# Ledger of designs, part 25: VH-VL binders against Type III pantothenate kinase (coaX)

Target 1, 235 residues: Type III pantothenate kinase (coaX), of Pseudoalteromonas translucida (q3ijv0)
Amino acid sequence: MKLLIDVGNTSLKAKLWQNEQVQACDLNNLPWHAITHVIYACVGRSELLNAILAQAAFNSISCFEAKVTKTLGGLTCAYEHFNNLGIDRWLALIASFTLYPNKACIVVDAGTATTIDVLNCDGQHLGGWILPGLDLMTRSLTQNTQRVFDDENTPFTNQLGINTPNGLKNGALVATIGAINQAKPYLNDKNTQIIFAGGYGSLLQQQFKESIFDPMLVIKGLNYWYELDENSNKL
Key: E = the ipSAE of ESMFold2; O = the ipSAE of OpenDDE; V2 = 0.75 times the mean of E and O plus 0.25 times the DockQ between their complexes.

## First folded at step 11 (VH-VL; framework fv_vorsetuzumab)

Design k4 (from j4 with heavy chain S102D; at its last look DockQ between E and O 0.77; V2 from the best seeds 0.78)
Fold by ESMFold2, look of step 11:
Parts: C-alpha cells; structure tokens; sequence
Structure k4 (fold): chain C 235 residues (1-235), chain A 120 residues (1-120), chain B 111 residues (1-111)
C-alpha cells in the first residue's frame, strides 16, 4: 500500500491507498511493514511531515514529492512557468483527467481560496482563476467595513439577501457561482463535467446540475501523479 | 541557531552500562529525528540507530540491537542513548545527530561528542 | 547492510589543485532519479559536517568549490581548487536503507 500525504498551509491530510481505494489511517500507528511508498505534496509548512518522512526513512521506505510539470500522461499545463501553478490544482487536474477521460472538465476546489481550472477534452489545461474562498470573502467585509456583520446562524444561499447577513453570505456564494459559469464558454464541448472538491465543494455542487463532489480529488490526483510520473516508468 | 549539547566523558568497566544525553536548543525538538553515531579511535563513523521524539519510536542498527536503548524526554528537549554490557571495543566517541528530511534524510546538526572509555 | 567503499583512503593534493574522491555502494542507492547518498567533512577534533546532500546538492554555507555527482552505485566528491582549510577526512553515507552506513573515509592532505 501507499501512504498519501497532502500538506496544506496549516493542516496535513494523510490517507492509505490500496486496491484503488482511499483508506483512513492513524499517524501515531502507521502500518510501516505494509507501506511500500510515501507520496506527498506540500503547499505549506509542516514539521509533522518532516517527522513522518523521517519515520519512513527509518523503515527504509522511499518518499516522493509531487511536482508540477509542463506535461504528464497526456495532460498539458497552461502555465508557461508551470512550477507557479499550485500543486493541489495540478493534482486536481490529474485526477479529473484520469477519472473522466475524454471529457472537458471545470475543476473547482472550494477551500481557503476557491480555484477554478478549465481542462478541455484533449487534456489541455486552459488556465483558471483564484478567488477568495467563501469564508474569506465574508471575513474580508466584516473585518474591513463598519456596517457589514455576520449572523452565525445565516447559511449561504443563492437568493437575494433581505438582511445584512443574507446579503453578505449570499453575495459570496452568487459571486462564486458566477465565476464558475464564466468558465463554461471556454469549452465549446457539450460533454463537460463540473467537479467540486474542498470544504465548500458540496455546497457549490448543489448549485450545478449534473456536477459531482469528490472530497478525495487531490488525494486521488497524488496517487495518479505517482503512477504517471516519467521517472517512475524508468524503474 | 540549533545546538546539540551532550553529557560529559565517561569511564566504565567491561559489563557496565553508559547513558549519554543530548540536549537540543535553538530549534524544534519534537519533530526532528535524533540519531546516534559512534567513532572508535582512528576509525570511521558507525550509525547506531535513531528515535523520532513525537512518535517515540526507535530504530536500531543490527550490530547494536539487544544492547542499545534510545529514549527521549520532550519536556526538556533531550534524547538519550544507553549502551549496556560494555566491551573494550565500545571505546569510542558517541555523537548525537539531528535528522532532517528535505529532499533527503540527512544529519544537519551534530553534538560535540561524548567520549566513552571502557577499560578493565 | 549496504557497504560504502571510498577511494582512495588517503589523498595528497597541492594547494589550488583538484581533489577527487570516489564512493561506491554495494548496491544501487538511487530510485526514481533520487540518490540516497550524502557527503560529510570531518576536521580533526570536530564532529562531522554535512557538505553535499542527495549526491549533488550543496549545503548552505559550503563553498562552491565543493561539488558532487554520480548515481546508482558510483559517486564522486570534487574539490575544484583545494584550500588549506579543506584538510579533513571526507565520508560518503547512504540512507537508502537501515542501518545507514558510511564509507571508511578519505583523508585529504596538502601535498
């Protein structure tokens, strides 16, 4: 089995991969005798990652860090300076390309930021957008203006707001929906899949007919990156 | 800056045990592996094993397995190596070395060394 | 255990001249383009100091006259222009599998 580690800015997600399935694990009791490889991606800092990788080393287990490349397995990155693309965005594209072959995809990761990436059916990443995430949008206004406030009991909906918390929350959601809709004209293909990941991915998915929510998209991308990486095919 | 300060020199009789300490300062202790490496007089370096403080797990080189124990006390940022059933060929300088994983696992900081002399 | 064998055991080089140290592993210590091998310098009376990690990456604060190359089983440490301060013993070390092992060392002296 593989140990898959996705490191964000302030958190670390670790999962086991076996039989094409993601499994939970306990970081204080990892089954090193069964683990063959550690595959990781690091957007932020994590001293816990250093400790886990040292533990792998003490068990003679090789560790591989996922990196963005211009191309991988038929997928092409839009960025001229491809290493400037966030690794989590690249992994989400890899997973989308692998799981939905021959489909154009709009890939939305709704975390601290909301990222929107457009992939055509030929495997060409066309680019994308970075937006503040839903919570960041609302905090930006409550922290930087005097008369905008949040009622902790007000949900995000797509309706016009009839009080300040409604206006704030629903405005953030509607802006995000609008950005996603603006991605559709870049794909002249009726065979388009919209894929949502991240903490607000389920909420956004509900706003789009025939879209899907995959909370393990980036983790799956990490596994597929390892399987497709050029150096691994030499060994 | 990171510093590793080891306990002082020891003189022991064959059959005794020695416990060497390594106190870390100026950096993170809990998440960095601590290895022990020895160097017999006029000879090269030999890895004995290591411990990862946050997990408390230790790994020992086979040559020392059964005689060495590596522990830590996170509250005082200190790692320990205890070698038992000492023999004359255990006379050496014993180093602690901090393990860091960044594009590889390497020893980025070393203690000053602790001389252990085993004589009858 | 992976045996690391250095050549030569001792090396005398004139100031300003090139010094070359070889290290051979008893099996490959490279996987997927990553080399699991480091070089350390040890001056008399001092603990070892990391010079090169992952075969070819220069550690911070190490002069650029030091370089490393190689993969698989064969690795080389090069000092392009030997300085008096480079008199030391140099060790290669693999971390591919436990126990981690060091080469026997190469003593570098001024000729």
Amino acid sequence: as target 1 above (235 residues)
Amino acid sequence: QVQLVQSGAEVKKPGASVKVSCKASGGTFRTYAMSWVRQAPGQGLKWMGGIIPIFGTATYADAFKGRVTMTRDTSISTAYMELSRLRSDDTAVYYCARGYYDRGFYFDYWGQGTTVTVSS
Amino acid sequence: DIVMTQSPDSLAVSLGERATINCRASQSVSTRGNSYMHWYQQKPGQPPKLLIYAASNLESGVPDRFSGSGSGTDFTLTISSLQAEDVAVYYCQQWYSTPYTFGQGTKVEIK
Scores: ipSAE 0.747, ipTM 0.906, lowest interface PAE 0.9, mean pLDDT 90
Fold by OpenDDE, look of step 11:
Parts: structure tokens; sequence; C-alpha cells
Structure k4 (fold): chain C 235 residues (1-235), chain A 120 residues (1-120), chain B 111 residues (1-111)
């Protein structure tokens, strides 16, 4: 059993990996006797992470931090300076590459920021975009404009807005949808898989036919990173 | 700057118990593991165990299991180590140390030490 | 338990000269590029002070004349130019498995 930890800008997510599945866990009651490794990634900072890693150390469990590299197995990063790619994006790519072999992928992680990454069928990352997340889009307008107001009860829908809150929310959604669609021409493969993750991943997934929502994509990426990294070191 | 301040020297009789305190200041307490390391006169360092304050979970070295109890009070950023059934060979300087994890677990800050003397 | 053995037990070095301390673990304390070995300095009447963590990383505030190297079972602490203030006992420590263990210490003195 592996403990997988994703430290985001706003939260720490921890899951157990067992039998090729992600399982929920309680940080206050972790089965340390069954945990063999801790794999973690840090986009943000968390004091709680240090406590967890310390607990791992007290149980003689090794901890490994996931890192972006230029290559990992058959996967290649588009960035010349690969260290500048966010680890969360890299992990999502790793997961997509592993779960959908020989398929081109558009990987969308919709959280605080919305990231869009393009992966061809050969495992080449072609690049991507970073957008403000849906909430940031709406907040940026309400905070910086006097006449634009929001309503917390107004949902994001792919419809024309008939009032200011609808126009605001729907505008953010269609802008994001448009950005995702702009990724399609970079892939000539008819068998492109669109994969969504993040808090707004499910919402966005509903706008794309034959797309998949995987809320555990980045977490899975941690496991797959470890496996690919291990194999690379054996060679 | 992080500081660890320990309680004063103790003189105990064999069979007695001693409780040493370690108060942390200048940083966070809850998420840093606190360990205890003792050093007998003229001897090396021996890890006794540690506690993670936020979880309240303690881990002890086998050599001290059954005799040592580590606790914490997060409200005052203080860790405690109690050693019972004291023997003459328990005479040592006891250190509290803060643990940090960065590509491995290590002690980045130490208390000034508490001398415990066990004599008849 | 992992046994840490330092060599030598004591070392006398002239001011400005290189001091080298070795630490051997009874089993490997490294895995996948990570070495769970640390070095501490202890001056008389003072608690230990962290010098090197993870075999080769210099702790903040520690002079550049200190360096660490090694992997697996063999590790080395080097003082490139010994200063008077470097007179102390140095300890290696493994964090690979519990219980965490220290070397017996190496006393560094000025020749």
Amino acid sequence: as target 1 above (235 residues)
Amino acid sequence: QVQLVQSGAEVKKPGASVKVSCKASGGTFRTYAMSWVRQAPGQGLKWMGGIIPIFGTATYADAFKGRVTMTRDTSISTAYMELSRLRSDDTAVYYCARGYYDRGFYFDYWGQGTTVTVSS
Amino acid sequence: DIVMTQSPDSLAVSLGERATINCRASQSVSTRGNSYMHWYQQKPGQPPKLLIYAASNLESGVPDRFSGSGSGTDFTLTISSLQAEDVAVYYCQQWYSTPYTFGQGTKVEIK
C-alpha cells in the first residue's frame, strides 16, 4: 500500500493506493503498518505535509517527492525548461499517458487555475495553456468592475446570459470551453481522448461528448510517476 | 528564530520517575515532530523516541518501551518526556530536538539539555 | 538496528588543513538517490548542531568549508580548512529505519 499526497495551493489531498485503486484515508488514522511508500507532490506549501512525512519517518517508511523531468519512460515534456512546468500538470500527463496508451490526449485540470495540456499518441507533450479558473474569472470581474455583480446561486451553464450573473458565469464557462476546443487542431488523431480533472472537471466534462472525468487523475499520476521512475532507474 | 527551552536539572532516586519539559518558541509546534535524545556522561547520542504534536502519536525506541512516555501540550507548545523506574545508568543529559523533513528527516533545532542524575 | 561506525575516533589536524571523517552504516541507508544520513557538530557543554542533512546538503548558516558526500553504506564529512571554532565532536546519524542511530562520534582537535 502506498500513501499518495498532493499538496495544492489551498489544500492537501491524501489517498491510499492499493490493488490498482485509489482509496480514501483518514490522516489521523493511517494504516502505517501497511504503507510501504509515501509519494508526494508539492505545488504549494503545507505544514501538515511535514507532520505526515515525519510520521512516515517514525515508521521507517521512505518518502519520495515527485518531480518534473524532461522525459519519463515514453513521455516527453514540451518545456525547454521542464522545471517550470507545474508538477500537477506533469502528473496529470503521466496519468493520461499511462491510462490511455497510444492515444492522443487533451488533459484539462479545472481548479483555481484551469490548465489545458496536449499529448500526442507518441507520448509527446506538445504544450498547453494556463487559464484562470472559473471562480477566478468571475471574481476578477466582480472585484474590478463596479457594475458587474454575481449571485452565488447562479449556476455555470452553456447558454446566453439574460442577466448580469448569468452573463458572468456563462461567459467564464464558454471561454473555458473555447480554450479547450482550440487544442483540438493540434492533434490529427480522430481518436483523441479528452480527460477532465479538478473541482470543475465534472462540469466541463458534461460539455464534451466521449470525454472522461477523473477526479483522482493527479493522485493516480503520483503512483504512475513512482512506477515509471522506478523502472527508469533500473535501466 | 526557533528556540527550545528545557526544564532544569533533576536529581532522582533509583525507582523514581522524572518528567522533563521542552517548550518551543519562534515557530510552529504542531506540525514538527519532537524527539528526545539522551547522552550519558562521556558517551554518544541515543534516540529515545518522538511525538508528532498534531497527531499526538508517539514512537519509542525498543530500549525504552514500557518506561518512557512522551506527551505534548499544543496550547503552550510544550513537549514532555517522562522516564520511570529510573536506574543509575539513566544518568544523562536529555535533549529535546525538533524534527524536520526535507529529502529526509533530521533534527534542525535542539534544546539546551536537561541533566538527570540518578543516585542512591 | 543499523549500526553507525565512525572513523577515526579522534582526529588532530593543523589549522587550515583538511579534516576528513568517515561514517559506515551496517546496511545501506540510501534508496533511489536519497541518502538518509546526517551530520551533527557538538561542542563541549552544548547540544548537537545540524551541519549536513541528506548526506550532502549544507544546513543554513553552516560555513562552506563543511561538506558531505557518500551513498549506500559509506559517508564522509569534510572540513576543507579547519578553524579553531571547529573543535568539537562530530556525529553521523541515519534516518533510514527506526530506531534512529548515531555514530559513536569523532573528536576533532587542533594539532
Scores: ipSAE 0.830, ipTM 0.936, lowest interface PAE 0.6, mean pLDDT 95
ESMFold2 (binder alone), look of step 11: mean pLDDT 89; pTM 0.911

Design k5 (from j4 with heavy chain Y100W; at its last look DockQ between E and O 0.65; V2 from the best seeds 0.73)
Fold by OpenDDE, look of step 11:
Structure k5 (fold): chain C 235 residues (1-235), chain A 120 residues (1-120), chain B 111 residues (1-111)
Amino acid sequence: as target 1 above (235 residues)
Amino acid sequence: QVQLVQSGAEVKKPGASVKVSCKASGGTFRTYAMSWVRQAPGQGLKWMGGIIPIFGTATYADAFKGRVTMTRDTSISTAYMELSRLRSDDTAVYYCARGWYSRGFYFDYWGQGTTVTVSS
Amino acid sequence: DIVMTQSPDSLAVSLGERATINCRASQSVSTRGNSYMHWYQQKPGQPPKLLIYAASNLESGVPDRFSGSGSGTDFTLTISSLQAEDVAVYYCQQWYSTPYTFGQGTKVEIK
């Protein structure tokens, strides 16, 4: 059993990996006797992470931090300076590459920021975009404009807005949808898989036919990173 | 700057118990593992165990299991180590040390030490 | 338990000269490029002070004349130019498995 930890900008997510599945866990009651490794990634900072890693150390469990590299197995990073790619994006790519072999992928992680990454069928990352997340889009307008106001009860829908809150929320959604669609021409493959993750991943997934929502994409990426990294070191 | 301040020297009789305190200041307490390391006169360092304050979970070295109890009070950023059934060979300087994890777990800050003397 | 053995037990070095301390673990304390070995300095009447963590990383505030190297079972602490303030006992420590263990210490003195 592996403990997988994703430290985001706003939260720490921890899951157990067992039998090729992600399982929920309680940080206050972790089965340390069954945990063999801790794999973690840090986009943000968390004091709680240190406590968890310390607990791992007290149980003689090794901890590994996921890193972005230029290559990992058959996967290649588009960035010349690969260290500048966010680890969360890299992990999502790793997961997509592993779960959908020989398929081109558009990987969308919709959280605080919305990231869009394009992966061809050969495992080449072609690049991507970073957008403000849906909440940031709406907040940026309400905070910086006097006449634009929001309503917390107004949902994001792919419809024309008939009032200011609808116009605001729907505008953010269609802008994001448009950005995702702009990724399609970079892939000539008719068998492109669109994969969504993040808090707004499910919402966005509903706008794309034959797309998949995987809320554990980045977490899975941690496991797959470890496996690919291990194999690379054996060679 | 992070500081660990320990309680004062103790003189105990064999069979007695001693409780040493370690108060942390200048940083966070809850998410840093606190360990205890003792050093007998003229001897090396021996890890006794540690506690993670936020979880309240303690881990002890086998050599001290059954005799040592580590606790914490997060409200005052203080860790405690109690050693019972004291023997003459328990005479040592006891250190509290803060643990940090960065590419491994290590002690980045130490208390000034508490001398415990066990004599008849 | 992992046994840490330092060599030598004591070392006398002239001012400005290189001091080298070795630490051997009874089993490997490294895995996948990570070495769970640390070095501490202890001066008389003072607690230990962290010098090197993870075999080769210099702790903040520690002079550049200190360096660490090694992997697996064999590790080395080097003082490139010994200074008067470097007179102390140095300890290696493994964090690979519990219980965490220290070397017996190496006393460094000025020749």
Scores: ipSAE 0.823, ipTM 0.935, lowest interface PAE 0.6, mean pLDDT 95
Fold by ESMFold2, look of step 11:
Structure k5 (fold): chain C 235 residues (1-235), chain A 120 residues (1-120), chain B 111 residues (1-111)
Amino acid sequence: as target 1 above (235 residues)
Amino acid sequence: QVQLVQSGAEVKKPGASVKVSCKASGGTFRTYAMSWVRQAPGQGLKWMGGIIPIFGTATYADAFKGRVTMTRDTSISTAYMELSRLRSDDTAVYYCARGWYSRGFYFDYWGQGTTVTVSS
Amino acid sequence: DIVMTQSPDSLAVSLGERATINCRASQSVSTRGNSYMHWYQQKPGQPPKLLIYAASNLESGVPDRFSGSGSGTDFTLTISSLQAEDVAVYYCQQWYSTPYTFGQGTKVEIK
């Protein structure tokens, strides 16, 4: 089995991979006897990651850091300076490319930021957008204007707002939906798959017919990155 | 800046035990591995094992397994190595070394060394 | 256990001249472009000091006259222009598999 670690800006997520399935794990009781290698992505600083990687080293377990490249297998990154693309966006593209072969994809990761990336059916990443996430959109207005306020119990809906919390929450959702819809003209929409991940991925998925929510998209991307990497000789 | 300060020299008789301390300052102790490396007179370096303070789990080189114990006290940022059933070929300088995983696992800071002399 | 063998055991080099130290591992210590090998310097009466990590990366504060290269089983430490303060014993070390092992050391002297 593999240990898959995704280090974000404020959190570390770790999962086990076996039999094409993601499984939960306990960082205080990792099954090192069964782990063959560690695959990780680090977009932030984590002292806990250092300790886990040292533990792997003491168990003679190799650790591999996922990196953005211009190409990987049949996948091509749109960025000329490809290292400027966030590794989490690259991993989501890798997972989408692998899970939906020969399909055009719009990949949406709805976390602290909402990222939208466009992948054509030939494996070419065409680029994408970075938006504030839904909470950040609403917080930016409540913290930076005097008359805009929020009600913690008001949901996000796609309707016109009739009070200030409605207007705030629904505006954020509608703006996000609009951005996703603007990605469609870059692709032939007959066979486009829209894929949602992240904390608000389920909410956004509900707004789009025939779309998919995969909360483990980036974690799956770590495994597929390892399988597609040209330097792989550990297996 | 990170500093590792070890306990002072020891003279021991065969069959005794020695416990060497290594106090860390100027950096995080809890999440950094601490290894022990020895060097017999006129000889090279030999890794003995290490401990990761946050997990408390120690790993020992087979050559020392059964005679060595590595522990830590996080409240005073101190790691310990105890070697038992000493014999004359255990005469050496014993170093603690901090292990850091960044682009690989390496020993970036070393203690000053503790001389242990075993004589009859 | 992975055996690390250095050559030569000792060498004498004139000031300002190039010094080259080789290290051979009994099995590959490189995988997927990662080299699990480091170089240390030890002056008499002092602890070892990290010079080069992961075969080729210069540690902070180490002069740029030091460089490392190689992969797999064969690695090289180079001092491009030997200085008086470079007189020391140099060790390669693998961390690919426990127990971590060091080369026997190479003593560098001024000719």
Scores: ipSAE 0.692, ipTM 0.882, lowest interface PAE 1.1, mean pLDDT 90
ESMFold2 (binder alone), look of step 11: mean pLDDT 89; pTM 0.905

## First folded at step 12 (VH-VL; framework fv_vorsetuzumab)

Design m1 (from j4 with heavy chain S102D, light chain Y96H; at its last look DockQ between E and O 0.70; V2 from the best seeds 0.75)
Fold by ESMFold2, look of step 12:
Structure m1 (fold): chain C 235 residues (1-235), chain A 120 residues (1-120), chain B 111 residues (1-111)
Amino acid sequence: as target 1 above (235 residues)
Amino acid sequence: QVQLVQSGAEVKKPGASVKVSCKASGGTFRTYAMSWVRQAPGQGLKWMGGIIPIFGTATYADAFKGRVTMTRDTSISTAYMELSRLRSDDTAVYYCARGYYDRGFYFDYWGQGTTVTVSS
Amino acid sequence: DIVMTQSPDSLAVSLGERATINCRASQSVSTRGNSYMHWYQQKPGQPPKLLIYAASNLESGVPDRFSGSGSGTDFTLTISSLQAEDVAVYYCQQWHSTPYTFGQGTKVEIK
């Protein structure tokens, strides 16, 4: 059993990997006797991560940090300076490539930011976009204009707004949908899978037929990174 | 500027117990592991175990299991090591050491040491 | 328990000359390119001080004359040009598995 840890900008997500499946875990009661490896990714420092890694060390369990590379198992990163790609984006690409072999993918992670990455059916990452996430879009207007206000009870929909909260919320959603649609011409639509992750991933998935929502996409990518990394076989 | 300040020297008789404190300042206490390492006169270093304050869990080296207890009080940023049923070969300097995980797990800050002498 | 054996036990070196300390583990302390081994310096009357982590990485504030190398079971600490303040006992330490163990120490002194 592997312990998979994804430290994002606003939260730490930890899951167990067993029998090719993601399982929940309790950070206050991790099953160290059954865990064989800790695999993690992070942006910046996390004191809680360091405590978990120390706990692994006290249980004689090795820890491995995922890194971006130019290539991995047939997947090629678009960035000339590949280390500049966020590790979460790379892990989502790895998961998409592994879970949907021979398919072109549009990979959307709708968190604090919304990232859109384009992967062709040959495993070439073509690049992508970084947008403000839906909440950040709405906050940027309510904080920087006098007449725009928000009603926390107003949902995001794709309709024209007929009051200020409608216009604000629906505008953010429509802009995001539009950006995703603009990714489609980079691929052959016949063999394209749109994959959503992140807190707003379910909401966005509902706007696209035959798309999927995978809330564990980055976590799955972390496991596949470990399995595909060239150094993983040097025990 | 992390500092670890340990309690003062102790003289004990065989069969007694000793409790050594280690107070941390200048850094975060809750999320950093605290280990205890002893050094008998003229001898090398021996790891006794450690505790992770946020979880409250302790791990002990087999050589000391049954005689050592490691605890902490997060409200005053202090770790404790208590060694019971003392014998003369427990005479040593006892160090606390802070654990840090960055490309490996190592002890980056050490206390000044506490001399414990066990004699009849 | 993993036994860490240092060689030599004692080393006398002229000022400005090179000092070399070896450490051998009873089993590999390297996994997937990671070496689970550190070097500490302990000056007389002082607590230990970290010099080298993960076999080859200098700790912040440690002079460039210190370097570490090796993997698997065999590791080396090198002081390229011995200074008077380098008189100390040097310990290797594995953290691959508990209990964490130290080498017996190598005393470095001026020849």
Scores: ipSAE 0.729, ipTM 0.893, lowest interface PAE 1.0, mean pLDDT 90
Fold by OpenDDE, look of step 12:
Structure m1 (fold): chain C 235 residues (1-235), chain A 120 residues (1-120), chain B 111 residues (1-111)
Amino acid sequence: as target 1 above (235 residues)
Amino acid sequence: QVQLVQSGAEVKKPGASVKVSCKASGGTFRTYAMSWVRQAPGQGLKWMGGIIPIFGTATYADAFKGRVTMTRDTSISTAYMELSRLRSDDTAVYYCARGYYDRGFYFDYWGQGTTVTVSS
Amino acid sequence: DIVMTQSPDSLAVSLGERATINCRASQSVSTRGNSYMHWYQQKPGQPPKLLIYAASNLESGVPDRFSGSGSGTDFTLTISSLQAEDVAVYYCQQWHSTPYTFGQGTKVEIK
């Protein structure tokens, strides 16, 4: 059993990996006797992570920090300075690459920021975009304009807005959809898989036929990173 | 700057118990492991165990299991080590040490030490 | 238990000269590129002080004349130019598996 930890900007997510599945866990009651190693990634800082790693150490469990590399088991990062690519993006790519072999992928992580990454069928990351997340888009307007206001009860929909809140939220949504669609021409493969993750991943996924929403994409990426890294070090 | 301040020297009889305290200041107490390491006179260092304050979980070296109890009071950022059934060979300086994990677990800050003397 | 053996037990070095301390583990204390070996300095009447963590990382505030190297079972602490204030006992410590163990110590003196 592996403990997988994703430290984001605002939260720490921890899951157990067993039998090729993600399982929920309680940080206050982890089955340390069954955990063989800890894999973690840090986008942000967390004091709680330190405590967890310390506990792992007390149990003689090795901890591995996931990192971005230029290449990983057939996957290639597009960034010249690969260290500048966010680890969450990289993990999402790793997961996509592993889960959908020989398929081109458009990987969308929709949270505070919305990231879009393009992966061709050969495992080449072609690059991507960073957008303000849906909430940030709407908030930016309401905070900086006198006449634009939002309503918490107004949903994001792919329709024309007939009032200010609708115009605001729907505008953010269709802008994001447009950005995702702009990724398609970079792939010559008709068999492209679009994969969504993040808090707004499900919402966006509904706008794209045959797309997939995987809320555990980044977490899965941690496991797959470890596996690919292990194989790479054996060569 | 992080400081660990331990309780004063102790003189005990064989069979008695001793409880040493270690108060942390200048940093976060709850998320850093606190360990205890003792050093007999003229001897090396021996790890006794440690506790993660936020979880309250303690781990002990086998050599001390059954005799040592590590606790903490997070409200005052203090760790405690109690050693029971004292023997003459328990005479040592006892250190509290803060553990930190960065590409490995190590002790980055140490208390000044508490001398425990066990004599009949 | 992993046994840590330092060599030599005592070392006398002239001021400004290189001091080298070796630490050997009874089994590997490295896993996938990580070495769970640390070095401490202890002066008389003082607690140990961290010098090197994870085999080769210099602790903040420690002079750069100190360095660590090694992997697997063999590790080395080097003082490139011994200073008077470097007179102390040095300990290696493994945190690969419980119980966590220290070397017996190496006393460094000025020749």
Scores: ipSAE 0.798, ipTM 0.917, lowest interface PAE 0.6, mean pLDDT 95
ESMFold2 (binder alone), look of step 12: mean pLDDT 89; pTM 0.907

